# Ledger of designs, part 11: VHH binders against tRNA dimethylallyltransferase (miaA)

Target 1, 307 residues: tRNA dimethylallyltransferase (miaA), of Elusimicrobium minutum (b2kdr9)
Amino acid sequence: MTIIIAGPTAGGKTDLALNLAKLIGGEVVSVDSRQVYKYLTVGTAKPEGEYKNGVYNVDGVNYHLVDFLDLDKTYNTGSFTADASNTAYNINKKGKTAIFAGGTGMYMQSYFGGMDVLPKADQALRAQLADIADKEGKQSLHKMLSEADPESAALIPSGNLHRVMRALEIFKLTGKKASELRTNGFADISQNNFMVYIEWDKEELNKRIEIRTQGMFGGMLKETQDMLAKGYTRNSPGLRSLGYAEVIDFIEGKKTKPEALERIVILTRQYAKRQRTWFARYKNMYKADGSALNAEQILAEYAAWKK
Short names: E, the ipSAE of ESMFold2; O, the ipSAE of OpenDDE; V2, 0.75 times the mean of E and O plus 0.25 times the DockQ between their complexes.

## First folded at step 1 (VHH)

Design r8 (framework vhh_rezetamig_d1)
Fold by ESMFold2-Fast, scan of step 1:
Structure r8 (fold): chain B 307 residues (1-307), chain A 121 residues (1-121)
Amino acid sequence: as target 1 above (307 residues)
Amino acid sequence: QLQLQESGPGLVKPSETLSLTCTVSGGSISSRSYYWGWIRQPPGKGLEWIGHIYHSGSTYYNPSLENRVTISVDTSKNQFSLKLSSVTAADTAVYYCARQGYKWLTYFDYRGQGTLVTVSS
């Protein structure tokens, strides 16, 4: 029993997830690479809660995968997938619905799609493949791909050298076909899951980001001062969260408050754009209007989807 | 229980200043966790955010309205107020005062009942 709530930063995902959880007696699992960190509440938009029976609780709702990681620790897709699997299993074991809410699309894809980590580009191998293409023609590489991974070769035109080389690179480095890894990594997770995407007009969302950022600055400043006093630095993984470097620049006299705010707004808008681009890959989402969010309507859609 | 109540004239002449007050009861306006704001709904249209204020006096306004809008707070009376200058017929709307969470500006967890303000000569 699982519901996915996705959308851009400042889109209303947290409030929607909390309202849904209250209606069905469910619990929320945060899909966010930054809310995992302790001490950073305002700048990560972590919902403010309190611990009840050892679990972070927001307004009567258990809220998982927030507020547990020290600022010097790193969190990745593998860590998320392991923690999310254990958390969802325990929620479902109680007969409750797990509501996954967040904007970190890579984490969502990794957990629901069973995504494998793709190898980084190997410059020596790419140079070798480029040499083959130069001496024997692009068709030679496509023929190699047809022999190694016929499914990828059917989808990638012979003239698209970059895609052909990448598919061969994956095969040569991992022994696995790109078609098999693509099935996992590019699986449309909205096909087999009730997935809500909160849509906003771009200009309206940009205005919301600006207003929200102005409201966050004071709290981020206090959090940042406290963390620096504890010995954390701008190089601590937790303080690499969006906006904190700009607050540190303000504290150090490198930026004025308006300069810090302007930069945070720009970075947040860029993040929202990347989120919109990521989630556009899913073709079976229920699209909810951010300006008219209704948890009861979404619950009715979920009930219809379950039938 | 937290309750918000709008008060002010229901009729304002074009070019004059629209003035509304919100009285907060059942909770303190001097909370670090909340902003206090104004939203409006013109007839047949959606909600439009006007602005909000923190108990310290820090204000944030809708850019389309910021040259005409002033929001103020009186912590001793547990009230906050809206002044919108140079009004036109386009400012005719139901006006709501609201409490807003610090990080969720689209979520208004408490609203007043709303007050209709008509701009007419």
Scores: ipSAE 0.000, ipTM 0.110, lowest interface PAE 21.2, mean pLDDT 83

Design r9 (framework vhh_rezetamig_d1)
Fold by ESMFold2-Fast, scan of step 1:
Structure r9 (fold): chain B 307 residues (1-307), chain A 121 residues (1-121)
Amino acid sequence: as target 1 above (307 residues)
Amino acid sequence: QLQLQESGPGLVKPSETLSLTCTVSGGSISSSSYYWGWIRQPPGKGLEWIGHISYSGKTYYNPSLENRVTISVDTSKNQFSLKLSSVTAADTAVYYCARLPRYGSWYFDYRGQGTLVTVSS
């Protein structure tokens, strides 16, 4: 059970995700390359939370993949997909829905476009396939795979029952060949997932970014001063997060406050533009109007999509 | 459903105090999930954040304006207000009241239609 909420920075993704999680008793998984860092809350737009039972909690909602990484560490798609896979597994094991919310498109593509686009194990189907193997032999299943997905059959030995069964399960549950899914350099993740994209008029989003940047500056300044006092520098991976170099320039007297704010706004608008371009590649998203977000309406759309 | 509406004089003389009220309907300002604030847009310029307030009365002001700005909240009337003292021609702008979600991005998810305030003698 998975819902994806995507959209540009300043678009309302976090608030929508929290409201959805409260309605369905779900948990949020952040899809954000910057919110992973400790100490950087304001400038990364990380929701303010507190740890409850070892989990970051925002207004009663468990919020995963935030606030765990030291500023001298890097984070990449491989790290994200491993962490996201484990997190989603644990959420779903509790019978809860995982709500993925973020704007880091490459992380979203890496996770959903890889192994986790594949269907979960279907115990009834696996039992049926196991019964066929028991009654007709392992070669019978491999023959079925040869007919459904010849390329996978060529790569998977007939004696590897688990791999043969998995490839057949994928085909039977999705109608798609496992060979096509695993060799796809780009997968439209919106085909197999309920994916919401929060749309904004460009000029309205630009106004929101401008106001947000002004409101965030004071908090970013405090965070930056604290991190520099701890020995971190502009070269620390965490402080390469959007806007912090400009705050450092202000602290060092290289920029005035208006110059720093203007540069942060420009960079944030460029980031939003890159996000819009990235997400335009997904053709089956439910598009939500950012100016009229309604969690109950999104939940109704999810219920309809599941049928 | 939720609507925010600015009210106050459209003309203020230099050195006087600009006073605006925002009336909230279709929702309560007594929510811990939101802040309530003011933004403005001078003619031909970008938006400027003025400040915001929690329903409990905690305030956050733009440092460039903090010596002149007071934002207050009246939960009994479902209203919040802005006072900007010692105004000059530079304070001429369209003023918007707005709601800011406490969680997530530092942005306003609802705003009023805006009210033009001209500072002129």
Scores: ipSAE 0.011, ipTM 0.493, lowest interface PAE 9.6, mean pLDDT 86

Design z1 (framework vhh_7z1x_3)
Fold by ESMFold2-Fast, scan of step 1:
Structure z1 (fold): chain B 307 residues (1-307), chain A 121 residues (1-121)
Amino acid sequence: as target 1 above (307 residues)
Amino acid sequence: QVQLVETGGGLVQPGGSLRLSCTASGFTFSDYWMNWVRQAPGKGLEWLSGINSEGSSTSYADSVKGRFTISRDNAKNTLYLQMNSLQPDDTAVYFCAKDYDEGWFDELDYWGQGTQVTVSS
């Protein structure tokens, strides 16, 4: 038994997921590429919690796939899919419902679609493509890409052989355009899963982002100072999370607080827009009004969906 | 559109030096962290070095620390990598890479074609 809650950053996903989990005795699995990191709570919007029996617990609810990764480590769709599979299996084995909540669309697609969104590199195919470029010139591969995937070709300069080869590799291995896989994916995961998307008016979401960012700055500043004191740097994968580079620029005297805040707001709004574009490809989601979220109503919709 | 053009690669003997350049266009170069990464034959990407937007802070992978120096000229929209004491293990395609402007860095934007460095006698 699985429920998916998706939506933009600052949209209220965490509170909805927690309230729903309390109603059904479920557990939450975070679908977030940044909340995995230890020590970064405020800037990643990780819910405040404590460990109980080795599990991160938020107000009585077990909250999985947060707060376990050192800042010097990377996390990707493959790591997420493996961890999410084990976590969901253990939740379901206890007879509980797993509530997947987050905004990292590629992670959701990879796990629920049953496969990675993008194929792994094929060294034999890459060698073949490199040979074509060597014999026929760099423009030859870009022309092949223009014919196979004109949308990707419009975005990737012909001189960028690595990106051109990657897009051709995706097409040759999957029969699908790289542009299509990133926008449409392999499967509409909302067809076979109860999936909620939290919708907001653009202006109201932008106001929420600004208020949230202003409220987060002090906590992000303390977290960033603590991490720099431990020897982490702006190049540490964890500190590359949205907003922390701007906080580091403030600490180093390169930005004023208003300049840092304005930049974080702009980047967060761009992130929310990309999330909205990503999730628009799922055609069977239940759309919840962000200004009137009600866990009991979501539960009623889930019950109706199952019948 | 973002465009990065790497130059300066070539064949060099062990212990030799090379200076790589990357010219950027299609974005405000002075606003972004820039990085050098490489890919040896049959291997994945290895991050080598990063430099902040103003050039005042740099970082290096242990494998190149003390041998390579990253620098930038924001007036020329150009990133550099000075490579000294080159070893056969440095043989790779070298890419310059722009960080994502969304403030997250799941993977580097390397829009360049790369430049081949071969270290052999």
Scores: ipSAE 0.000, ipTM 0.155, lowest interface PAE 12.3, mean pLDDT 83

Design z10 (framework vhh_7z1x_3)
Fold by ESMFold2-Fast, scan of step 1:
Structure z10 (fold): chain B 307 residues (1-307), chain A 120 residues (1-120)
Amino acid sequence: as target 1 above (307 residues)
Amino acid sequence: QVQLVETGGGLVQPGGSLRLSCTASGFTFSRYSMNWVRQAPGKGLEWLSGISSSGSYTSYADSVKGRFTISRDNAKNTLYLQMNSLQPDDTAVYFCARQYGSWSKYLDYWGQGTQVTVSS
């Protein structure tokens, strides 16, 4: 039904995902906070594709959640989970497997872990609760909380009306206890999903990052010049993507080309390290050797994982 | 499966020329961009040059621009690097590498490398 491919930047996730999709007739959903942006192809390492019937297509494979967002717009876990839910639903509705591939761990956790989005304040509900407190005393609300969510009631003093009302609001609007969100808000998503992590030797990955950065610089320079000419700035959310600030510093004469490249390499290696640290929290991943990736082997592991 | 084999390295005097070749097998060569990369003793990797799948687009690092020329023969599944005006600083192991995609510069398969030594 669903396959997750995770790994560090420059690790080979895209090629593995495309090869798997071709074998099973699946489609790819990008889990990448940067590839969502239009115009930024080289620096975000967006797969080269073309639109077919309104869908971004990479070598015969539909590739979702890339190339749709204006550079002035922000994208976050809430935006991702909404878009990913709709995309996966449509892929599954036509009988295909969704292959989630990327390195933005927080997006994977939010979508697959079912992170609860806390409800906005409901003024009508708060007015009802305030009326109860006025007529029956503040302790009446704490008693309601004790019945609905005894763990939260133990932690929140009865006299703290705002905190008591918020915990009740969460429960009444969502059916979920605030105590569950505070203590067990995250799940090990590898426990209930087939999840592949592409592992690289640190030194080999660092070499891949260095080479990729050198090869990308010219294309990033052209993209950056075009975006600045359109009126975007270093403060545009899209241009805050890794490496573009350094390219802007080069354009503005604040860095030489070697200085810009060195900084991009350092930042990319730091990002890869953060990705490795993030994904280490998942205890049931299938570890794939980045130097010997084999889509048929991954498919066999998926079949075994299903039992 | 995928194999990239470099040949043409060796010892050359400063100011001399060498032509490196890289023979590809196990994939459809004409569908992939190709790159040349080198590693000097005790140094990190340095990207030198790239060529598009059709051969119509080429790019070069500033350190080799005007001295090195990348080319390919899709009928022979072979990538070339013509190196002119060689300098002692060009001493390195030279690798050919396959790139997936036109702009991404993801280098997914590498040859074993060929040694180039520029010395008297």
Scores: ipSAE 0.000, ipTM 0.348, lowest interface PAE 13.2, mean pLDDT 84

Design z11 (framework vhh_7z1x_3)
Fold by ESMFold2-Fast, scan of step 1:
Structure z11 (fold): chain B 307 residues (1-307), chain A 120 residues (1-120)
Amino acid sequence: as target 1 above (307 residues)
Amino acid sequence: QVQLVETGGGLVQPGGSLRLSCTASGFTFSSYSMNWVRQAPGKGLEWLSGISWSGGSTSYADSVKGRFTISRDNAKNTLYLQMNSLQPDDTAVYFCATLRYGDYWSFDYWGQGTQVTVSS
C-alpha cells in the first residue's frame, strides 16, 4: 500500500506525510535528491530527527532515505530506485504503508513509472564541465566520457563539446550511460497511484521561500564552515545542493550576506517553478490546498480511490 | 503532537523592553534548533532570530541585531526573546518556530502567537 505526496519546496509535504503516517501507522520514504546527504540539514530542509534502533526517526515516525550519504558521493535516479524498492519492500513486509513524500519529480517518475527519464539541462553542472574544459582542455571532457560511457565517446567527436557535455550530464544525473538509455514513452504515474499534490498561490509560496531562506542562512553557514573544515569543497557533490555555493561565496568574501540571500531566494523560486512545471504533467493527482492541509481528509480520499 | 505556546506580549512604550517566552511540548526540545518569527499588521512573515539545539550558536536579522537576544532553557523546554529598544515598527504578532518538519513555514508554530504593540 502506497501514498505519494508531492509539491514544491516550502510546501508542507513533510508535515502532511508525518501526520498521515501517525494516523495509519505508516513510514515515510523521502523523495529528495539532497536530503540523502549527511551533515546538511538546514539548507536541504531535512526534517530534524534522531536515530532510533538504527533508523532516522522524526517525531515518532520512521523517515527513510535521508541522512545516509557522504558529501563526496553522487546520488541519482538509479540509486534512488534501488534504495526505494528495498525500503518499500521492508516497510510492506512489516505490514505498514509506505508514504512517499518529496519534490524530486524525476525520482518519482523513475521509481513509479519504471522508465528511463532524460534530465533537463543542468546549468550548474554544465558550468562546472565548461570550467574543466577551460582549465584542462576539451580533450579532458572527452576522456571523462570515454571512462563513463565508451560507446557514446566512440560516436561523439571530442570537438563537439555540447554533445560531450550532454552525454556526461545524462550519466552524472541518472547514473545511466546515454548509449544504454531506452525511452518507451512517458507513463502518467498519477493514473495508477494515489498521488497528492500540494498547491500554493505562486506569490504566497515566493514569500514563504524568501522568509525561509532568511531563517536558514545561519544554519547553512555553520554547516558549510564545518564541511569546509573537514576538507570538503564547493565541488563536493553534497555541497552542490541549492544555496551552498552562495554560502561559500559569502565565506570567501565574494558575496555580501544580502547578495547571498538574494541569490538563494532566486534559485529556490526557480526550483519551485520547475517543480510546478514537472508535476503539471500528471493528470490524476488529488490537489490539496497548502494553506489548509488536512491529513484525515487525504486519508478519506485515499480510501475512496482504493475502492 | 508538537505544541508551541508563546507568552509575554503586551503594550509597551517606544524605547521599552519585553521578554517573550515559548513553551514547547510533544518533542525533545533540547535536540532541535528554535527560531523567532513575526508578522506585522497587513505584512508577511519576517524571520528574526535562531538558536542552535545547545544554545551555542545564535543568529539575528539585521533589523533586530543588537536590540534582541535569543536564549533557551532546555531543562524547562522554553525559548526566550529579550527585546530591548522597542520601536513602533516592532508591532507584530510573534511566533516561535522550528525547522524539524523540513518546511520552516508549515505547521511548525502552534497556537496564535503573542501580540506585541509598541505605542505611546
Scores: ipSAE 0.000, ipTM 0.258, lowest interface PAE 14.1, mean pLDDT 83

Design z12 (framework vhh_7z1x_3; at its last look DockQ between E and O 0.01; V2 from the best seeds 0.00; counts 0 for: pae O 13.8 > 2, placed apart)
Fold by ESMFold2, look of step 2:
Structure z12 (fold): chain B 307 residues (1-307), chain A 121 residues (1-121)
Amino acid sequence: as target 1 above (307 residues)
Amino acid sequence: QVQLVETGGGLVQPGGSLRLSCTASGFTFSSYWMNWVRQAPGKGLEWLSGISSSGGKTSYADSVKGRFTISRDNAKNTLYLQMNSLQPDDTAVYFCARSGKFLEWLSTDYWGQGTQVTVSS
C-alpha cells in the first residue's frame, strides 16, 4: 500500500501528498535530504506542522522523516533506507497507505530499487521468526542477524522487527546476505510501484522558483540568524542546505540581498533540472499536470494501476 | 473555477495612499496563504507580501515594509493591501495570488487579472 509522488522543487508535491493522505487516511513519508533537519522549515520547504503523539503532524496528517535531525549531523541514503523501511512498515501495519513524496531521486532509488532485487517473502518462515521474537525477544533475532549478516545488523535497529526478520528470511532462503543480493544497479522503480511525476512547463516552473525564492528569503534569514545565534556555523551539515550558505553570505556582508537571491534562484533551477533528468529515467510513471493537480484523479489512476 | 478579483487600483499622486481588495471564490479561502505580487512596466514579477491562512503571520518584501500592510477577512473571502507613501516606482499591475494550502510559499498556482496602480504627478 504505497504511492510515490515525485517532481521538481516548487512543483506542488507536498500539497498533492497531503490531499491524497486526507482522502484515503494515509500518511506521508518525506523523501528529502534536507527536510530531515530540525529548525529549517522555510528554506527546505518543509510543511508547517506540530507534534502530535510524538509524530510531526500537518493539518491532521502524520508526516514522517522531517524535523528530527540536529544540524550538526549528516544524513545519507543508508540512513534514509533504514528510516523509510521502519516508517513504511509501521504505517502499513496500521492498514494505512504510505505516501512517499519528495524530489531526492537517489533516496527513492536506494529504498525502492533495493526492494525489487530481493527474494519474495516466505510467510511460513516469517511466522517462525516472529514466534522466536515472541519467546526470546527482539534482541535474540538481532543477534541472529548480526551473526548471519553483520552489515545488515549494523544498519537495522533491533526494534525494527520487520527489517530484522526480512534480512534473516533472505539469508535462510538464499544462503546469501541481504547486502550481497543488492545489485546497486539502476532499477526502474516505476515498473513495480505506482509512481506519480508532477510535470511543469519549464518556463512556468522557473517563474514559480523565482517568486518562491523572493517570498522565502525573510523566513530563511530568520531561521539562519537563530541557528547562528545557537552556535551553528556555515560548516554545520544542515546549514549547507540549498540557499542557506547564500543567506549566511548576506548576513556576513559578503553579498547584498539581490545577489544572494539571484544565486539561490540559479542554484534552485539547477537542482530542478537535475531532478527532471533523474526522474526521466523512470519509464512507467503517471505524469500529472502540475498546473491542474487532482488528488481524486490520482486515486482513480492508482486503483486502475492495481488491476 | 478558482477566481481572484482585484479592485481598488487607480491613479494617485506621489505620497498618496490606496487600498486594494481581492475577492476570492471557488475555493476555501480560509485554508490558504495569500500573497500580493506586482509587475512594473517592462519588469518581472515581484513578490510583495504574504499572509497565513488564519492571518496570524505576515511577511513583507523590504521594498514595501513599513509602507504596505497586508490583511484578510476570512468571513468575507477578501484579501487587502493598504498602500501608503506611494512613489512612482510603485507603478505596476498588482495581483493577489494563492499559495499552497499547507505552505507559506509565495504564489504557486492562481492569481487574478490584476489592478493597475499608477503613481504620477
Scores: ipSAE 0.000, ipTM 0.467, lowest interface PAE 11.0, mean pLDDT 85
Fold by ESMFold2-Fast, scan of step 1:
Structure z12 (fold): chain B 307 residues (1-307), chain A 121 residues (1-121)
Amino acid sequence: as target 1 above (307 residues)
Amino acid sequence: QVQLVETGGGLVQPGGSLRLSCTASGFTFSSYWMNWVRQAPGKGLEWLSGISSSGGKTSYADSVKGRFTISRDNAKNTLYLQMNSLQPDDTAVYFCARSGKFLEWLSTDYWGQGTQVTVSS
């Protein structure tokens, strides 16, 4: 048994998932590319928890796929689908319901849809790859591709930087070889899964994002200072999470606090807009009003859906 | 029906003090984090302070730390903001706001109508 809770950042997904889990004796599986990282709690909106019997526990609820990854490690759709499969299996083996809650639509689609989604261009990743090519030569990127995806490397000439970078981008963002991807059609995962989407008025959500960002800044600053003291840098994958580059710019004197906050708000609103666009593709979601979330009502809707 | 009503605003001299109150109804007040937020004329929203459901945890913006104190009385369903050493730049409309429970504590979902605080001689 599986329930999916989706919605934009700052939308109330965690509170809804925790309340629902308490009602049914379920456990939560986080669908979030950033909450996987250790130490980054405030800026990733990871729920504060404690370890009980080796499991991250939030107010009596086991909360999976958070707080386990070192900041120097990358996480992608392939990593997520493997971890989510194992986690859901273990939850269901205990006779419990797995509640998948998050806003990383690509992860949801890859896990539930049974097909691979091609990532959009990642400008920061492309800049990193371009820097490698400039410092180590174009052959260095083709060598990286040969190690990651030998079939694609055989088909793409080493001098075709654009195609080499695209194949590496796909591998780095998805954990899947470009040569192995299945891209024929789009599976509407809301067809065969009880999927809740938390809807907000755009202006009201933007207001929530602005206030949340201000309240988060102090905690993000402390976390960032601690990570830099441990030897992590702005190039550490975990610190590339939304907002941390702006906090580092503040620490280094490149931005004032108001400038850092303004930039984080803009980036967070852009992320929320991308999430709304992504989830608009699913045609059979139960739409919950973010301003009136009720876990008992969601449970009643799930019971009706199961009939 | 969730309602939040702020009171206690008014005109105060620089260096003075005010205590704002926010009375909550329509929900289990003791289960939610609460916040104070302000907006000066022609400027954006500024988060000031937050308090956990039990009152055991508090957080403050640097601009008000050491001058403002957030507190709550769960028996009276009331949130407070004690404002000391008020400055002209504290002139704003002050709002109380409810956050999610169970640790999405900085995501706000309901706001009061606001109370005007004017710091002027």
Scores: ipSAE 0.094, ipTM 0.618, lowest interface PAE 7.4, mean pLDDT 87
Fold by OpenDDE, look of step 2:
Parts: sequence; structure tokens; C-alpha cells
Structure z12 (fold): chain B 307 residues (1-307), chain A 121 residues (1-121)
Amino acid sequence: as target 1 above (307 residues)
Amino acid sequence: QVQLVETGGGLVQPGGSLRLSCTASGFTFSSYWMNWVRQAPGKGLEWLSGISSSGGKTSYADSVKGRFTISRDNAKNTLYLQMNSLQPDDTAVYFCARSGKFLEWLSTDYWGQGTQVTVSS
């Protein structure tokens, strides 16, 4: 059993997911590209919790795919899809319901849409490829790519080792060309899955974003300071998350607090708009009123949907 | 902070042309592969075109090949999409998207706000 909860940032997805999980004995799988990062909680709106026996727990609910990635690491759609698959499998094996909750559309689509799953980074394979590059030169790898995926080879300069390696990695692990994956269509995942979309009035959501941003700034500041003290920089992937650059600017005296807040609000609103646009493509979602969210009602709708 | 800002969208008649622009800031623009993607109402995200960091290599989806041209001006930190022979099916929100270190448009790390293109008689 799987339930999907989607919606814009600041929309209340997390609370709904947790409430639902408590009602049905479910576990939550986070579908958020930023909540994966360790230590960044306030700025990413990650629910407060703690790791217990290797699982992040929020108010008695197992909450997966959050707070596990170092700030200097990257996470992509392929990584998520793989991890989500394993997570869902384990949840189901326990006889529990997996509740996917988040606003990262690409992640959601990748997992549920049957998209060509991009493989996780394989460190061993990368090491091997790197070794080839070192011993035989970058041109050697590029030649390999040319043989496997000529289109990618044509587009990727031989000097861009990382891109060449990734394309080769995809081919070697999946048998598919990276170039072919770029043209794949997207299925409406709401046709075969019970998908809830938390809907807000645009102006109301904008107000919520503003209030939330004001409330979270202090926490973000503390988080950012702590991370900078640990040696992370504004270029660390985790600190590229929305809002942290502005906080850093504030810390460095480049922006005033009001300026930073204003910018974060703007960026957040823009992100919410993009989310709305993305999820609009799904035609069979149950639209829940954000101002009146009720987990029991969602369950009732689910029951109706299953009939 | 990485920013991408799309402009140039609007209403155009079938057969018409538009030129989209994407202004990049907050990163070394000339070091990244850039993409145009679009989202039509009720449809999935569609990759349209990509261009190498230097602009020497370009790629197109079959749906737009021969009609759309991607280009870039690294001195101006700007990405362009020339759209000719526009059709009603081209109606969508168009996004500029930066590819990460690994050429994965599905895992693009930064997107613009998008610009609306409407093709209608």
C-alpha cells in the first residue's frame, strides 16, 4: 500500500504525512531533494527528529530519506529512486504503508513513473574509469563513450572527465544510453497511484511563505554558522539549498537581514510556483484544501479510490 | 547564489517566432552545459535542447529539431532559444536548466522561474 502526498513548499505536507502514518501504521518516505542533508533542518523544513537504530524518527514515525547526506555530497534523481525503492520494499515487508511525501517533482516522477532509473553513483566503477583516464588519458575514456553512446560523446568534451564518466557509468550499469534517457516521456503517475495534492490559494500561500521565512531565519542563521564553522562553504551542495546563500550574505555583511528575508521569500515563492506548475500535469490527484487538511478524510478518499 | 531568469515568452500566432533568453548569475556560466525544457499543461516535462559549455555542441529533441535553435553568449552569461514555426502544441512554460557535473537533465540542479509561451490563433 502506497500513498502519495504532494504539494508546494510551506503547504503542510509533512504534518499531513505524519498524521496519516500514525493513523494507519505507516512510514514516511521523504521526497525532497534538500531534506536529505544532515544538520540542515530549519532551512529545509525537515521535521525535527532523531536517529534511532539507524532510522530517522519523527514523533514515533519512521521518516526515511532525510538527514543522511553530508553537505559536500550531491544527491540526484537516480540516487533517490534507488533508495526509495529499497525503502519502500522494506516498509512493505513489514506490512506497513509507505507514505511518500514531498515537493520534488522530478523525484516523484522518477520513482512512480517508471522512468528509466538512473543508477546510483558506483564508486568502484568510477575508480576504474578514473584509473583508465590516468593511465591511458582522457581521450581513451571519451573513445569508450563514443563507442557506447556516440551522441553523448559528441556533446561532452573529452576534457570533462566527470561527464564522460557518468555517461559511461549509466551505460555500463543499465545498458542504456544517457542520450536516450533525455527524450523519455512522462506518465501520469496519478492514474495508478493514490496521489494527494495539497492545494492553496496563491495569495494565502504567499503569505504563509513570508511568515514562515521570518520565523525560520534565526534557526537558519544558527545552522549556517555551525556549518561554516565546520569548514563547509557556500559552495557546498547542501548550502546551495534555498535561502542559505542569503543567510551567508547576511553573515558576511553583504546583505541586511531585511534584504536577506525579502530575497528568501521571493525565491521560495518562485519555487512554489514551479512546484505548482509541475504537479499540474497530473490529472487524477485528489486535491486537498490546505487550509482544512484532515488525515481521516484522506483515508476516506483513499478507500473510495480503491473501490 | 545561482540564479536563472528566463525572458522572452508571450503570445504568438501559429507559424510565428519567439526568442527566449536566460540570464545566469552566481556561477561560472561558461563551465556548464545548459538546457531548455518545457512543461505543457497536463503533460510531462519535456527536454528540448542542450548546449555545451563552450557552445560548440548542441542537441535537440525530435519534436523541435529544425525549428528551434539553442545558443549562448558566455560573455553575457546568457542562454538563448530561437523558436521558429511555432505551433499550438508548443504552448508551455519554458525553463532554462543547468546540468550538474554529470550530464543529467533529469537531475538538473538549478532551474529558472520559467516563461510562458502561448501559441494561438
Scores: ipSAE 0.000, ipTM 0.209, lowest interface PAE 13.8, mean pLDDT 87
ESMFold2 (binder alone), look of step 2: mean pLDDT 85; pTM 0.861

